# Ledger of designs, part 40: VH-VL binders against Rhythmically expressed gene 2 protein (Reg-2)

Target 1, 260 residues: Rhythmically expressed gene 2 protein (Reg-2), of Drosophila melanogaster (Fruit fly) (q94915)
Amino acid sequence: MRSLSRFRLITFDVTNTLLQFRTTPGKQYGEIGALFGARCDNNELAKNFKANWYKMNRDYPNFGRDTNPQMEWQQWWRKLIAGTFAESGAAIPDEKLHNFSNHLIELYKTSICWQPCNGSVELLQQLRKELKPEKCKLGVIANFDPRLPTLLQNTKLDQYLDFAINSYEVQAEKPDPQIFQKAMEKSGLKNLKPEECLHIGDGPTTDYLAAKELGWHSALVHEKSYAYLVKKYGEDIDRDHVFPSLYDFHKKISDGAVVW
Key: E = the ipSAE of ESMFold2; O = the ipSAE of OpenDDE; V2 = 0.75 times the mean of E and O plus 0.25 times the DockQ between their complexes.

## First folded at step 20 (VH-VL; framework fv_bexmarilimab)

Design y1 (from x6 with heavy chain L110F; at its last fold request DockQ between E and O 0.92; V2 from the best seeds 0.92)
Fold by OpenDDE, fold request of step 22:
Structure y1 (fold): chain C 260 residues (1-260), chain A 123 residues (1-123), chain B 108 residues (1-108)
Amino acid sequence: as target 1 above (260 residues)
Amino acid sequence: QVTLKESGPTLVKPTQTLTLTCSFSGFSLDEYGVGIGWIRQPPGKALEWLAHIYWDDDKRYSPSLKSRLTISKDTSKNQVVLTMTNMDPVDTATYYCARVQTYTASGYFFDYWGQGTLVTVSS
Amino acid sequence: EIVLTQSPGTLSLSPGERATLSCTASQSISSRYLHWYQQKPGKAPKLLIYYARLRYSGVPSRFSGSGSGTDYTLTISSLQPEDFATYYCQQWGSSPFTFGQGTKLEIK
């Protein structure tokens, strides 16, 4: 953990870095759909969820924040949910859509839908134990909607974090430099330099390369092999800074095996 | 290995319709976020986006050329077809097809390009 | 439409020199929507930089992108003979998805 003492700001991505879904969105949607009389195959829901995720991000980026005119993030999710079910053969009636979508939206603010990734809690605990808040700030930078703070509270991750930034409120998504800059500002640290910052995430482009290009240090938490990552994203990915999990990252750091 | 190749007539008469086919390999057009776009470049001039089609069959056209353009895909054949009506000598250009790609689901770019095909519009 | 203006139109430099290419957008765009392409004579464009700052796979480290809002820059730290080409910026923020007019980097 000594190798991390050089950092004054350490930030994390959230989805698939600190937290992951307990069940697939398809399964979760299926369960809730059943409650509302919208029954369909979970695999179809999963497929169509992913499809609508791409469509919605394409057409209404940043949960609608970057849309002109602006779309409310609740409406964004409502549209995604509506499309997911409709395309799965279980269209939600308009009169039920608001209530149904709101139920899902609220549900995903809770720990029912989310669980910590392998090693995330332990790492945060150890970091907070070893690093004084006045010397090193811990935060999150996530392409996320305004539910992020509530989610972090409900999952009890907020106790380890000094701040949380979501792209919707910042009005910028990773890999945009603005969201990283906002994190530096939010840290409240005076004269903070990029080289004093470490970002840890699962996105090769949105997290790792984005941070690295800003002069931050970066760690990539990804299940794919280094060879795969380099082939796809290029040689700017450092083998020594790719980890299968935060558990592994923590272990390597503790063993003094990571050089920055 | 990703490859794209444009095919079609290299000579078109004014007022006629141009039909170009993009044949690709190394990926599938049913992959999320992927698409095929068409870009043209008149000799010695800049690149101009014409149209593209996404994996979900969503089509985008240049507003100025929309009335003249039609794009379609055949995923099973790994082909995308672009038609442009009422061709004019001013439409003489090298026409490229390119893969539309994203790593964020919101930011898209052209990562692989065909070699291009020169289409000359002349009487 | 968003107009991308590149400057200079032509840049004459020698190998080993630093090249700085500018791309200015008529409207503010997110960096994730700005990309750079390299095109050599008689060849198709190649993706060089995506999301304004990230080098595409296989692109040498001497290439870098920066900027935000309306102003973006492509920098080549030390020009190599193979770098002499035309460079285009392109935006994918709004339709039409426009290209800049290009900067021709030629050997002095």
Scores: ipSAE 0.951, ipTM 0.968, lowest interface PAE 0.5, mean pLDDT 97
Fold by ESMFold2, fold request of step 22:
Structure y1 (fold): chain C 260 residues (1-260), chain A 123 residues (1-123), chain B 108 residues (1-108)
Amino acid sequence: as target 1 above (260 residues)
Amino acid sequence: QVTLKESGPTLVKPTQTLTLTCSFSGFSLDEYGVGIGWIRQPPGKALEWLAHIYWDDDKRYSPSLKSRLTISKDTSKNQVVLTMTNMDPVDTATYYCARVQTYTASGYFFDYWGQGTLVTVSS
Amino acid sequence: EIVLTQSPGTLSLSPGERATLSCTASQSISSRYLHWYQQKPGKAPKLLIYYARLRYSGVPSRFSGSGSGTDYTLTISSLQPEDFATYYCQQWGSSPFTFGQGTKLEIK
């Protein structure tokens, strides 16, 4: 881990970086919908979940926090869930909506719905063993609702982390610079310079480019090829800092193959 | 390869209705977060947003022009149509269509533009 | 309505010089809603900077964006002949989605 010794702060995204869904929202929503008498095709639910994700983020950004008037994040999810089922052909009755949506909200706090991404636990374990908290802080920066601490606890990742920032509570989301500045403050490190910070995530814009433009170092974990990424997001993506998974990142770091 | 092109009349008389078509290729309006917007630019003046339509058929109109504008899409034809009623000489401008894009689902911008079409409103 | 005021109206510089273009919003905007476009005479605008500070694909590294809240800046570190154009900032935070009046960057 010698190539990481220059860093006093290392931060991670959560979704598709440290943790991923065990099954698609379409499958998971379909199972719960059937229990409540709202049977929908799983492919339609997956399609309409993604559609409502876009609509809700467009119209009520940051889980409703950045909306005027503010929307509570649970209301945000209830609206997304209601729309997803209604557009898939089986609306949830109003009298059942609260209980139904609450069940899904609670389920997505747990390892029933989430699992570690390839290599995430092994990397965190080794970082905690080899990089002591007094020299290097490990944190999370996520565009996420207030369930984040509970999710990290229920998936057993909290033991490796010094802090977690969720966009809802700090009222700032990636790629805006404020959430990264908030993470630096939360670290408690004095005289922390941007070049002493590393951010690791799967978002070319929200994670990689956002942190890099602030003078941080950045690593991108992404399934698409470098050629695809450069074509879409430009030449500011460094070929040597793109990895298929945290497993591959960890391997390259251990082999001394990464230069910052 | 993304391209957009505006088509429609270049000369319109006052009070007439302008209909402009944006034809595009290299993407589809069934892609999440994508849309088409219309922006105009009077000769020698700044750009003015008119309207846009998202992939989910959500439509937004400039408040000062809302009563005069209608936007619609035909996803199968890769076309978006803007209609503007009661044209006036002050509406003389180059009209552009542009792709609405997002990398966050919350932050949107215009990444590809058509070449523009000059519409003159004159008796 | 959010008014975007660009300054200066015209900036006269020589190739190789550093250009600094300002965009001031009448009220605070999240930086992910502020964008910069370049327009050459007789041509459509081209996106340069999105989300206030990120370069769009194909944009040279001499272009950079910065700022937050009400004050935003486009910087061109070493002007090339092809950079002489009009530049517009644009906001997507609140309808109507307004553009600034433009800064014309011209050869001195």
Scores: ipSAE 0.901, ipTM 0.941, lowest interface PAE 0.6, mean pLDDT 93
ESMFold2, look of step 20: ipSAE 0.892; ipTM 0.938
ESMFold2 (binder alone), look of step 20: mean pLDDT 92; pTM 0.944
OpenDDE, look of step 20: ipSAE 0.938; ipTM 0.963
ESMFold2, look of step 21: ipSAE 0.895; ipTM 0.938
ESMFold2 (binder alone), look of step 21: mean pLDDT 92; pTM 0.943
OpenDDE, look of step 21: ipSAE 0.940; ipTM 0.964
ESMFold2, fold request of step 22: ipSAE 0.898, 0.897; ipTM 0.942, 0.941
ESMFold2 (binder alone), fold request of step 22: mean pLDDT 92, 93, 92; pTM 0.944, 0.945, 0.945
OpenDDE, fold request of step 22: ipSAE 0.950, 0.950; ipTM 0.968, 0.968

Design y2 (from x6 with light chain F97Y; at its last look DockQ between E and O 0.93; V2 from the best seeds 0.92)
Fold by OpenDDE, look of step 20:
Structure y2 (fold): chain C 260 residues (1-260), chain A 123 residues (1-123), chain B 108 residues (1-108)
Amino acid sequence: as target 1 above (260 residues)
Amino acid sequence: QVTLKESGPTLVKPTQTLTLTCSFSGFSLDEYGVGIGWIRQPPGKALEWLAHIYWDDDKRYSPSLKSRLTISKDTSKNQVVLTMTNMDPVDTATYYCARVQTYTASGYFLDYWGQGTLVTVSS
Amino acid sequence: EIVLTQSPGTLSLSPGERATLSCTASQSISSRYLHWYQQKPGKAPKLLIYYARLRYSGVPSRFSGSGSGTDYTLTISSLQPEDFATYYCQQWGSSPYTFGQGTKLEIK
């Protein structure tokens, strides 16, 4: 992996990059809902979860951090959960909502809800083996709430990482340059230059283009074809830096097939 | 291909109500995060956001014009309608409809625009 | 409301020159809420830069956006004849979602 030796900072997104849901939130919500007497169709829950995700991000960006007045991230999720179930025909009574939502909130801190993406663990292991912390820092930059450290710990990914930045705590979410700057600061590396940084993520705008525009190197992990991506997001996406998975990324890097 | 087109009267008398329709194709208002917005531009002046409606039927209005504006959507027809009451000569402008879009669910912008329709308010 | 002030009002330059357009917000906004549009006479605006820094699909690389907080900049590294137009910044952070008054880029 000689091509990576030039980097002093390598960062990853989390959701759908390092970790993915074991089951859809809709299904997971359905299972837990059943325990609390809220039975809904899993497909409806999935649909309404996605809907409420968009609504909540629209109205209360960054898990409530960017709301005026500020909303606590637990409350943000509680509202999302409440809306998801209500719209699915099984409103959670107010007296139960706190406990119910807290159960889900806590559950999503655990490996029960999350699994590594294809190749994520192997890549991190190899990187950590080859790259000494004093020479290259490995970190996370994620639009995430304060549960991120605990999640990384519970999934045992923290052992490979030097730091983790979540958007809520740094009060900036990708693609804002501030969150990337915070990552550079958190790395503790002196005189770190953007061109010495590599960001790997699944978001064409939030990860790839955001990092690239800052002068970082960037790799996009995405299931869609390059043709699709460039059509939608523009020609700034480099074909050579798009990979179907971290497994493929790892393979290409190992084979010396990636030029930065 | 995404397209939007404004339709409605090009001449309105003072105090009358303007009704504009935005017809669009190439996308659906059932898509998460998508919306339709109305923006106007008086001749030789800057752009002014009026209102927009999201896929979930959430409606947003300019605070200064809220009392005069009503926006609605017909997803099945791929149409959004804007009504503006009590028109005045100062409301003479080119009216645009545009698609409201997001790539992050939190940051929205206007990525596709209609050609605009000039509405003149005159007695 | 958030007022966006663009400067200069008019910028006269020649093809090949570098153009720098400023947009100042009356209060701090996240970069994800700041966008740039290009409008030619008699035409509808076109999205040029979104999220303050990202080029929209089809936008040439000579266009770039930068800035944070209250100060944002659109830069055209080397002006082409087709670049002479009016440019608007716009914020989608809070209602009303206001536009700047525009900068007219004209041929010197």
Scores: ipSAE 0.941, ipTM 0.965, lowest interface PAE 0.5, mean pLDDT 96
Fold by ESMFold2, look of step 20:
Structure y2 (fold): chain C 260 residues (1-260), chain A 123 residues (1-123), chain B 108 residues (1-108)
Amino acid sequence: as target 1 above (260 residues)
Amino acid sequence: QVTLKESGPTLVKPTQTLTLTCSFSGFSLDEYGVGIGWIRQPPGKALEWLAHIYWDDDKRYSPSLKSRLTISKDTSKNQVVLTMTNMDPVDTATYYCARVQTYTASGYFLDYWGQGTLVTVSS
Amino acid sequence: EIVLTQSPGTLSLSPGERATLSCTASQSISSRYLHWYQQKPGKAPKLLIYYARLRYSGVPSRFSGSGSGTDYTLTISSLQPEDFATYYCQQWGSSPYTFGQGTKLEIK
C-alpha cells in the first residue's frame, strides 16, 4: 500500500464501485408489482426504469433536492416508480402508490437488493488495516439519496468508512465541485490539499474527471477499454489510472505498479 | 463520426412558414439523454436558442417564440424538423441544429453543431 | 430569464499572452449548467468547456474554466493564432436557455 501513503483522504463512489444491484430493477420491480396486483413484463419494466431514470434526473435533478420547489426524495422515487409501471402497461392505483413505493424504497436499503462489487470488501479491509484513521480518512461521495448511511450499514461497509456524503442532503452532486469540497470539510483534516486526496469511482465525468480537475488524484474503475474511454471523454483520462475493477486496482496497488 | 446538417429554403417571404430539417449521423435519438436543438444567429449578433427535442419526445420552446415554433423528430430517418410560422425580416439569421448531450442525465450541453444555413426573410 | 453578461466585449491580445474572459449571470446557477463555446467567422460554434470547468474531448489543455454561482471565467494560457475567435457562455439552468453576447478575442 506504499503508493497510497501520500493520501490523507481516499473517497469512493458507491453504485458500480463499492456496491451493485443483485438483480436488475426490472426483475425486482416485477416481483413486488405482482404482490400489489401490478403485473408487468420484467423486460418492459427494466427498459422503462432506465427511461424514467433519465426523465427524473432531467426534470427533477438530485432526487428532487435541486428542484424549485424542492421535492422530497421519497416523492421523487414514487414518481419514478409510478411512471415505470404506467409505461409498462399496469399503472399502480393511486391509493396503493405510497405503500408500494415505500416497500421498494425500504427493500433498496438492504443487502437483499445490493451486493459488494468484485474486490471492494477486500480493498476496504486492507486499507483500514494498513492506513490508520488519523493518517488517512476513508469516505464515500455518492450521487445518492439519504438512504446511503443505512445501506452502508446493512451491507456492512460502514465499519471501514469514516464518513459518507450523499448529494441530496448536501444539495450538491458530482461533478459539481461543491460536493468534493464538502467531503474535504467533513473529513475534519487540517490543511488538507487537493493533491493529498484520491477519488475512486466508475463515472468518467462524475468521478474521474471531476476530481482530477480539482487537483485531486483519481482512479477510474470501468468495464470499457481505455481506447473507448479516451475517444469519448478525451485524453485527460490517464491510462495508468484506469482499472477493470477494484480487484484489479487492489492488485496493482499491492504490486507497487501505480504511480501518482 | 458525428455529423449534423441543416436543409431547407434560404429565402422566405414575410408571413411564410419556414421548415428546416436537421439530418444527422453517427448517433441515434434512441439513445437515452440525447436530443437535437435549434439555435439561430442573426448577422453579427449573438446566438439564440429556439427549441429542442429529447429522445423521449419531450419538447422545449423559447417562450418568446413558442406560438410560432413546432419541433418534431423521426428517429428512423435520423431527422428533426423545425417549423417557424409568420416569418419576418427580423428572423433573418443563420440557423443551426446541434446535438443535445448529457454525461450526468441532469446537465445538458450542445456538443456537435451543423454547419448552419442562412435564411433570409425579404420581399 | 437569466441574462449572461460577458466582459470585455472585445479583447485585443498578442499570441503567447494569457486571456481571461468573464461571464456574469443575473442569478446564481449551478456549475453543471454553464458552458463555453468558441466560434470563428463563418463557422459553427464548437463546445469548449462543459459543466463550467471540464474540457470537452479534443480541447487543448491551455483552455480552462472556473467559477460558480454568478461569476464564471474562461482562461486561455499562452494564446495561439487559432484561438482568436468569439467566445460565448451559455446557461442551461432555466428557460429560455440563454447565451452571453460574446467576447471577441482579436489579434493585437
Scores: ipSAE 0.887, ipTM 0.934, lowest interface PAE 0.6, mean pLDDT 93
ESMFold2 (binder alone), look of step 20: mean pLDDT 92; pTM 0.945

Design y3 (from x6 with light chain I29V S31T; at its last look DockQ between E and O 0.91; V2 from the best seeds 0.92)
Fold by ESMFold2, look of step 20:
Formats: structure tokens, sequence, C-alpha cells
Structure y3 (fold): chain C 260 residues (1-260), chain A 123 residues (1-123), chain B 108 residues (1-108)
């Protein structure tokens, strides 16, 4: 991993970079909903989950942390869940909503709902073996609620990581520069320069461009073609730093094919 | 290719109601996080946000003009309509429609604008 | 209401010079709600910088944005003839969503 030895800090996004859902939220919500007497079509649940994700982020940003007054992140999810089911034709009974929502919230802390993305574990294992913590810190920067440390522990990724930052607790989310600055501080590294930092994520704006503009190096893991990405997000995306998966990223850094 | 175009009268008399239509192509208001906004600019003056409507029919109005504004969409025709009642000569401006867009679901901006239409209010 | 005050009102510079345009908000605005637009005479505004510091697709690298809280800056590192225009900052953090009064960048 010689092409990575120049970095003193390497950070990762979580969702669709290190971890992904094991099954769709529509299917998972549908199974749990049936147990609580709220039977809905799984495709409608998936559609309305995404719609409510956008509505909640618009109206209650950062899981409610950036709302005045602040909303607790569990209440934020409860509201999202309630809206998703109501719009899908079967509202959760009010007397059951708290317990139903808590069950889903707890389930999504676990490997029942999450699995590693292709190549993520293998890459982290090799990085931890070959890059000593004294020289290179490995961390997470995620737009995520406070379940993040527990999720990383339950999926066994925490063993490879020196720290994890979630946007709710630090009250800053990507692409805002503050969350990246918090990661540099959390690393504890003396005289850390932006060009000694690498951020790896799937978000063209929230991960790749956000870190690159701060003088970090960036790698983008994304399923869309380079041509699609440049057309939508602009020419600041470097073709040589876009990869279909962490598996492909790992292979190319092992072959010495990546230049920073 | 994303395009937007404003249409409607270019001259109205004081107290009349102005109706403007934004016709767009290259995207749909069925897309999550997308919307259409209306912004005006009096000759030689700064831009002023008037109203916008999101894909989920959520509507936002400038507080000082709210009693005079109505915004609606027809997703099947790719059109958004703004009405502004009780027009006054001070409302003379170029009126733009623009696409509301987000890359984060929380932060929004106006990435594509129509050419604008000058509306003059005089007797 | 958040008032955005741009300074200077007019900036006269020559091609090749560096331009620095200021936008000061009356209240703190998160970077994800602060944007910059360019407008040439007789034309619609064009988005340049979103989320305070990110270049929109097709915007040349000589444009950059910076700042946080109440103080934001648009910088053009080496002015080209096509850059002489009026520039507006805009906030989307609190209704009414406001624009600054503009900075007119003119050939000296």
Amino acid sequence: as target 1 above (260 residues)
Amino acid sequence: QVTLKESGPTLVKPTQTLTLTCSFSGFSLDEYGVGIGWIRQPPGKALEWLAHIYWDDDKRYSPSLKSRLTISKDTSKNQVVLTMTNMDPVDTATYYCARVQTYTASGYFLDYWGQGTLVTVSS
Amino acid sequence: EIVLTQSPGTLSLSPGERATLSCTASQSVSTRYLHWYQQKPGKAPKLLIYYARLRYSGVPSRFSGSGSGTDYTLTISSLQPEDFATYYCQQWGSSPFTFGQGTKLEIK
C-alpha cells in the first residue's frame, strides 16, 4: 500500500462506502409493520421512506440537531417512520408508535440490517496491518445519528478504526468544512496538513468535492460512470480517483495504479 | 437539457392580478428534492425571492407578500403557476422562475433560471 | 429576516487582477445555505458557488468561495474579460430567503 503511505489521516464515509443495508427499508419496515398490525405494501414503504427522508432533512436537518428547538434524533426517526407508514396506507396506532419505532431504531444498530460493502473489510484489515496508528489514523466521518459507534461495534468494523465522527453529535454535517476540521482535531495528529489527509466516500458533493476543496485528497466510490458524474457535478472530479467499489480501489492501490 | 421559460402578460394595470406560468423541461417535479421558485428583480435593483413549491407540494411564500401570492404546480404538464394580486407600479420587475435543487436534502439552491419576463405595471 | 450586505458596491479592476467580494450576514448562516450568483446585463443569474465554497458544474477554477457564520467571500484569482458582471450572495437558511444588494465588478 505504498501509494497510501503519504497519508497521516484516512477517513471513510459509512453508508454505501463501508456498510450498506442488507435488505431494503421497504422490506424490513414491512415485516416489522405486520407484527404491529400495520400492513403495507413493501414497494410503497420503500417509496415513502425515501420521500420522508427528503421531507425530514428539509424540515429538520441533521436528524433534528440543526432545528431550533433541537429535536432528539429518536423523535426524528419516529416522525419519519410514522409518516412513511401513514402515506403507505396503514398508520401505526398511536399507542404503539413509540415501541414500534424503538424496535426499528434498535434493529438498525445491528448486522441484521447492515452488511459490509464489497471490499470494505478486506481494505480496512490490510490498512490496519500495514499502516501503524502512530503514523496514520483511520477514522469515519458520517452524516449519521448517535447510533454510529454502536453500529460500527456490532458490525465489527470498530476494531480497524481509531475514531468515528457523526454529524448529529458534532452539530455539523458534510459538506460543511467544520466536520472535516473536527476529524483532523479528533485524530490528535500534530501539524496535520490537508494534503496529508485522504477522504473516501460515495457522495460526489458531500464526500469527494467537500474534502477536495479543503485541500485533502479524495477518492469517490460510486456506481455511476465518470461521464455521468462530471456532467452532473463538474470537472473537479478526477477520473483517476473514481472507483466502482472499495474492492476496485483496494486492487488499484495494491497494483500501484493510483497516483496522488 | 434543463430549460425553464416564463410566460404571461408584460403589461398590467394597477390592482390587476398577474398570472405567470413557468414551463420547464429536462426534469420532473416528481424528482425528490426538486422544486420551482419565483424571483423578481426591479430594474437596476437586487433580486427578491417571492415563492417556491417543492415536489411534495410544500409551498413557501415571502412573508411580506404572502397575502398576494399563490403558487401551484401541474406535474403532468411540467408547469408551475404564480399569481400575484393587487399589482402596483412598485411591482414592476423582471420575473424569473428557477429550479430548486439539493445535493444534501437539507441545503437548497437555484441552479437553472429562465430567461425572465419583464412585467410593467402602469395605468 | 437575514440581511446580506455586500461590499464594495462597485469594484473597478483590470483583467488579470484578483477580485475579493464580501458578503456579511446580519445573523449566522450555515455554509450549506450560502450561495453566489453571477449576473450579466440583460441576462438571468447563473449559479457559481453553492454551499459557500463548492463550484457548480462548468464554473472555472479561478472562482472560489470561503467563509462561515456571518462573513463570506467570493474570490476570482485572475480576472478574465467575461468575469465583469454583478455578483449576488444568497441565503436559504431563514425565510424570507434573501439576496445581497450585489457587487458590480467593472473594467477599470
Scores: ipSAE 0.894, ipTM 0.939, lowest interface PAE 0.6, mean pLDDT 93
Fold by OpenDDE, look of step 20:
Structure y3 (fold): chain C 260 residues (1-260), chain A 123 residues (1-123), chain B 108 residues (1-108)
Amino acid sequence: as target 1 above (260 residues)
Amino acid sequence: QVTLKESGPTLVKPTQTLTLTCSFSGFSLDEYGVGIGWIRQPPGKALEWLAHIYWDDDKRYSPSLKSRLTISKDTSKNQVVLTMTNMDPVDTATYYCARVQTYTASGYFLDYWGQGTLVTVSS
Amino acid sequence: EIVLTQSPGTLSLSPGERATLSCTASQSVSTRYLHWYQQKPGKAPKLLIYYARLRYSGVPSRFSGSGSGTDYTLTISSLQPEDFATYYCQQWGSSPFTFGQGTKLEIK
């Protein structure tokens, strides 16, 4: 992993990078909904979850943080949940919505809803073994709500990380340079330069291009082919820095096959 | 390949209603995050956003023109229609339809544009 | 509404020169809401830069965007003949989603 020795800061995205859902939100919502008497088709819930995700991000970006007036992130999720079920034919009564949504909100802080992505834990373990905190900081940069620290604790990923930045608390979401700047600050490293930073994520724009444009090094973990990615997002994506998984990234790094 | 094309009258009399249709291909208006927007540009002047409609039928209008504008979509036909009432010579402009797109679900931009259609309002 | 003011109104440069175009917002705009478009005479605008800094697919590397808050900049490192056009900044953060008045980049 010699190629990583040049970095003083390595950061990761969380969703679909370090962690992924064990089951689809639709299925998870369905299971919990059933407990509260709201029975819906899991496929409908999944569909409407995605729909409401887009609606909510459109209307109330950054989990409500960027809304004027500001919306609390719990309320943001509550609204998303309410909409998801309502559109799925099983509206949650107002008197139950608070408790119901809170159950889901709390559930998604736990390892019940999340699992490590392929190779994530092994990579973090190896990085932490080889890279001492005084030389290289490991961190998270995620478009996430304030549950991020708790999630990282509950999934035991926090033991490998020096810090975690969520977009809600820093009031900036990727690809905004500010969130990356906050990460640099949070690292506590003196005279840290962008070229000494590596960001790894699954978002072609939010992670890879965002970091790269700032002068960071960047690795994209994505299931789609390079050809697809370049066609959609442009030629700024480097083939050598696209990996299907963190497992593959780890392997290539270990083999000395990655040039920065 | 994504394409958009504006159609409608190129000459409108004052006080009449303009109806423009945006026909598009290469994508569907049932895709998450996608929308169709209308932008106009008077000759030699800057661009002005008029309205847009999202995949979920959410409609947004320019506040100053809201009372005059109506936007609707027919997903099955891949068409979006814009109506503008009480046209005035000051409304003479090239009217564009464009695809509204996002890569983050929160930041939207116009990535594909039609060629535009010049609408002249004159008695 | 958020007013975007671009400067200069007209920029006369020669091929090979560096162009710097400014867009100033009357209110703070997040980078994810600031975009740049290129428009040539008689043609529809084309997306050039999205999210203030990211080049749209097919856009040459000589184009770059920067800025934050109320001040944004489009830079063309070395002008090519095909770059002479009008450039518009746009914000999609607050309705109405306004454009700047444009900067015309013309050949000297």
Scores: ipSAE 0.939, ipTM 0.964, lowest interface PAE 0.5, mean pLDDT 96
ESMFold2 (binder alone), look of step 20: mean pLDDT 92; pTM 0.943

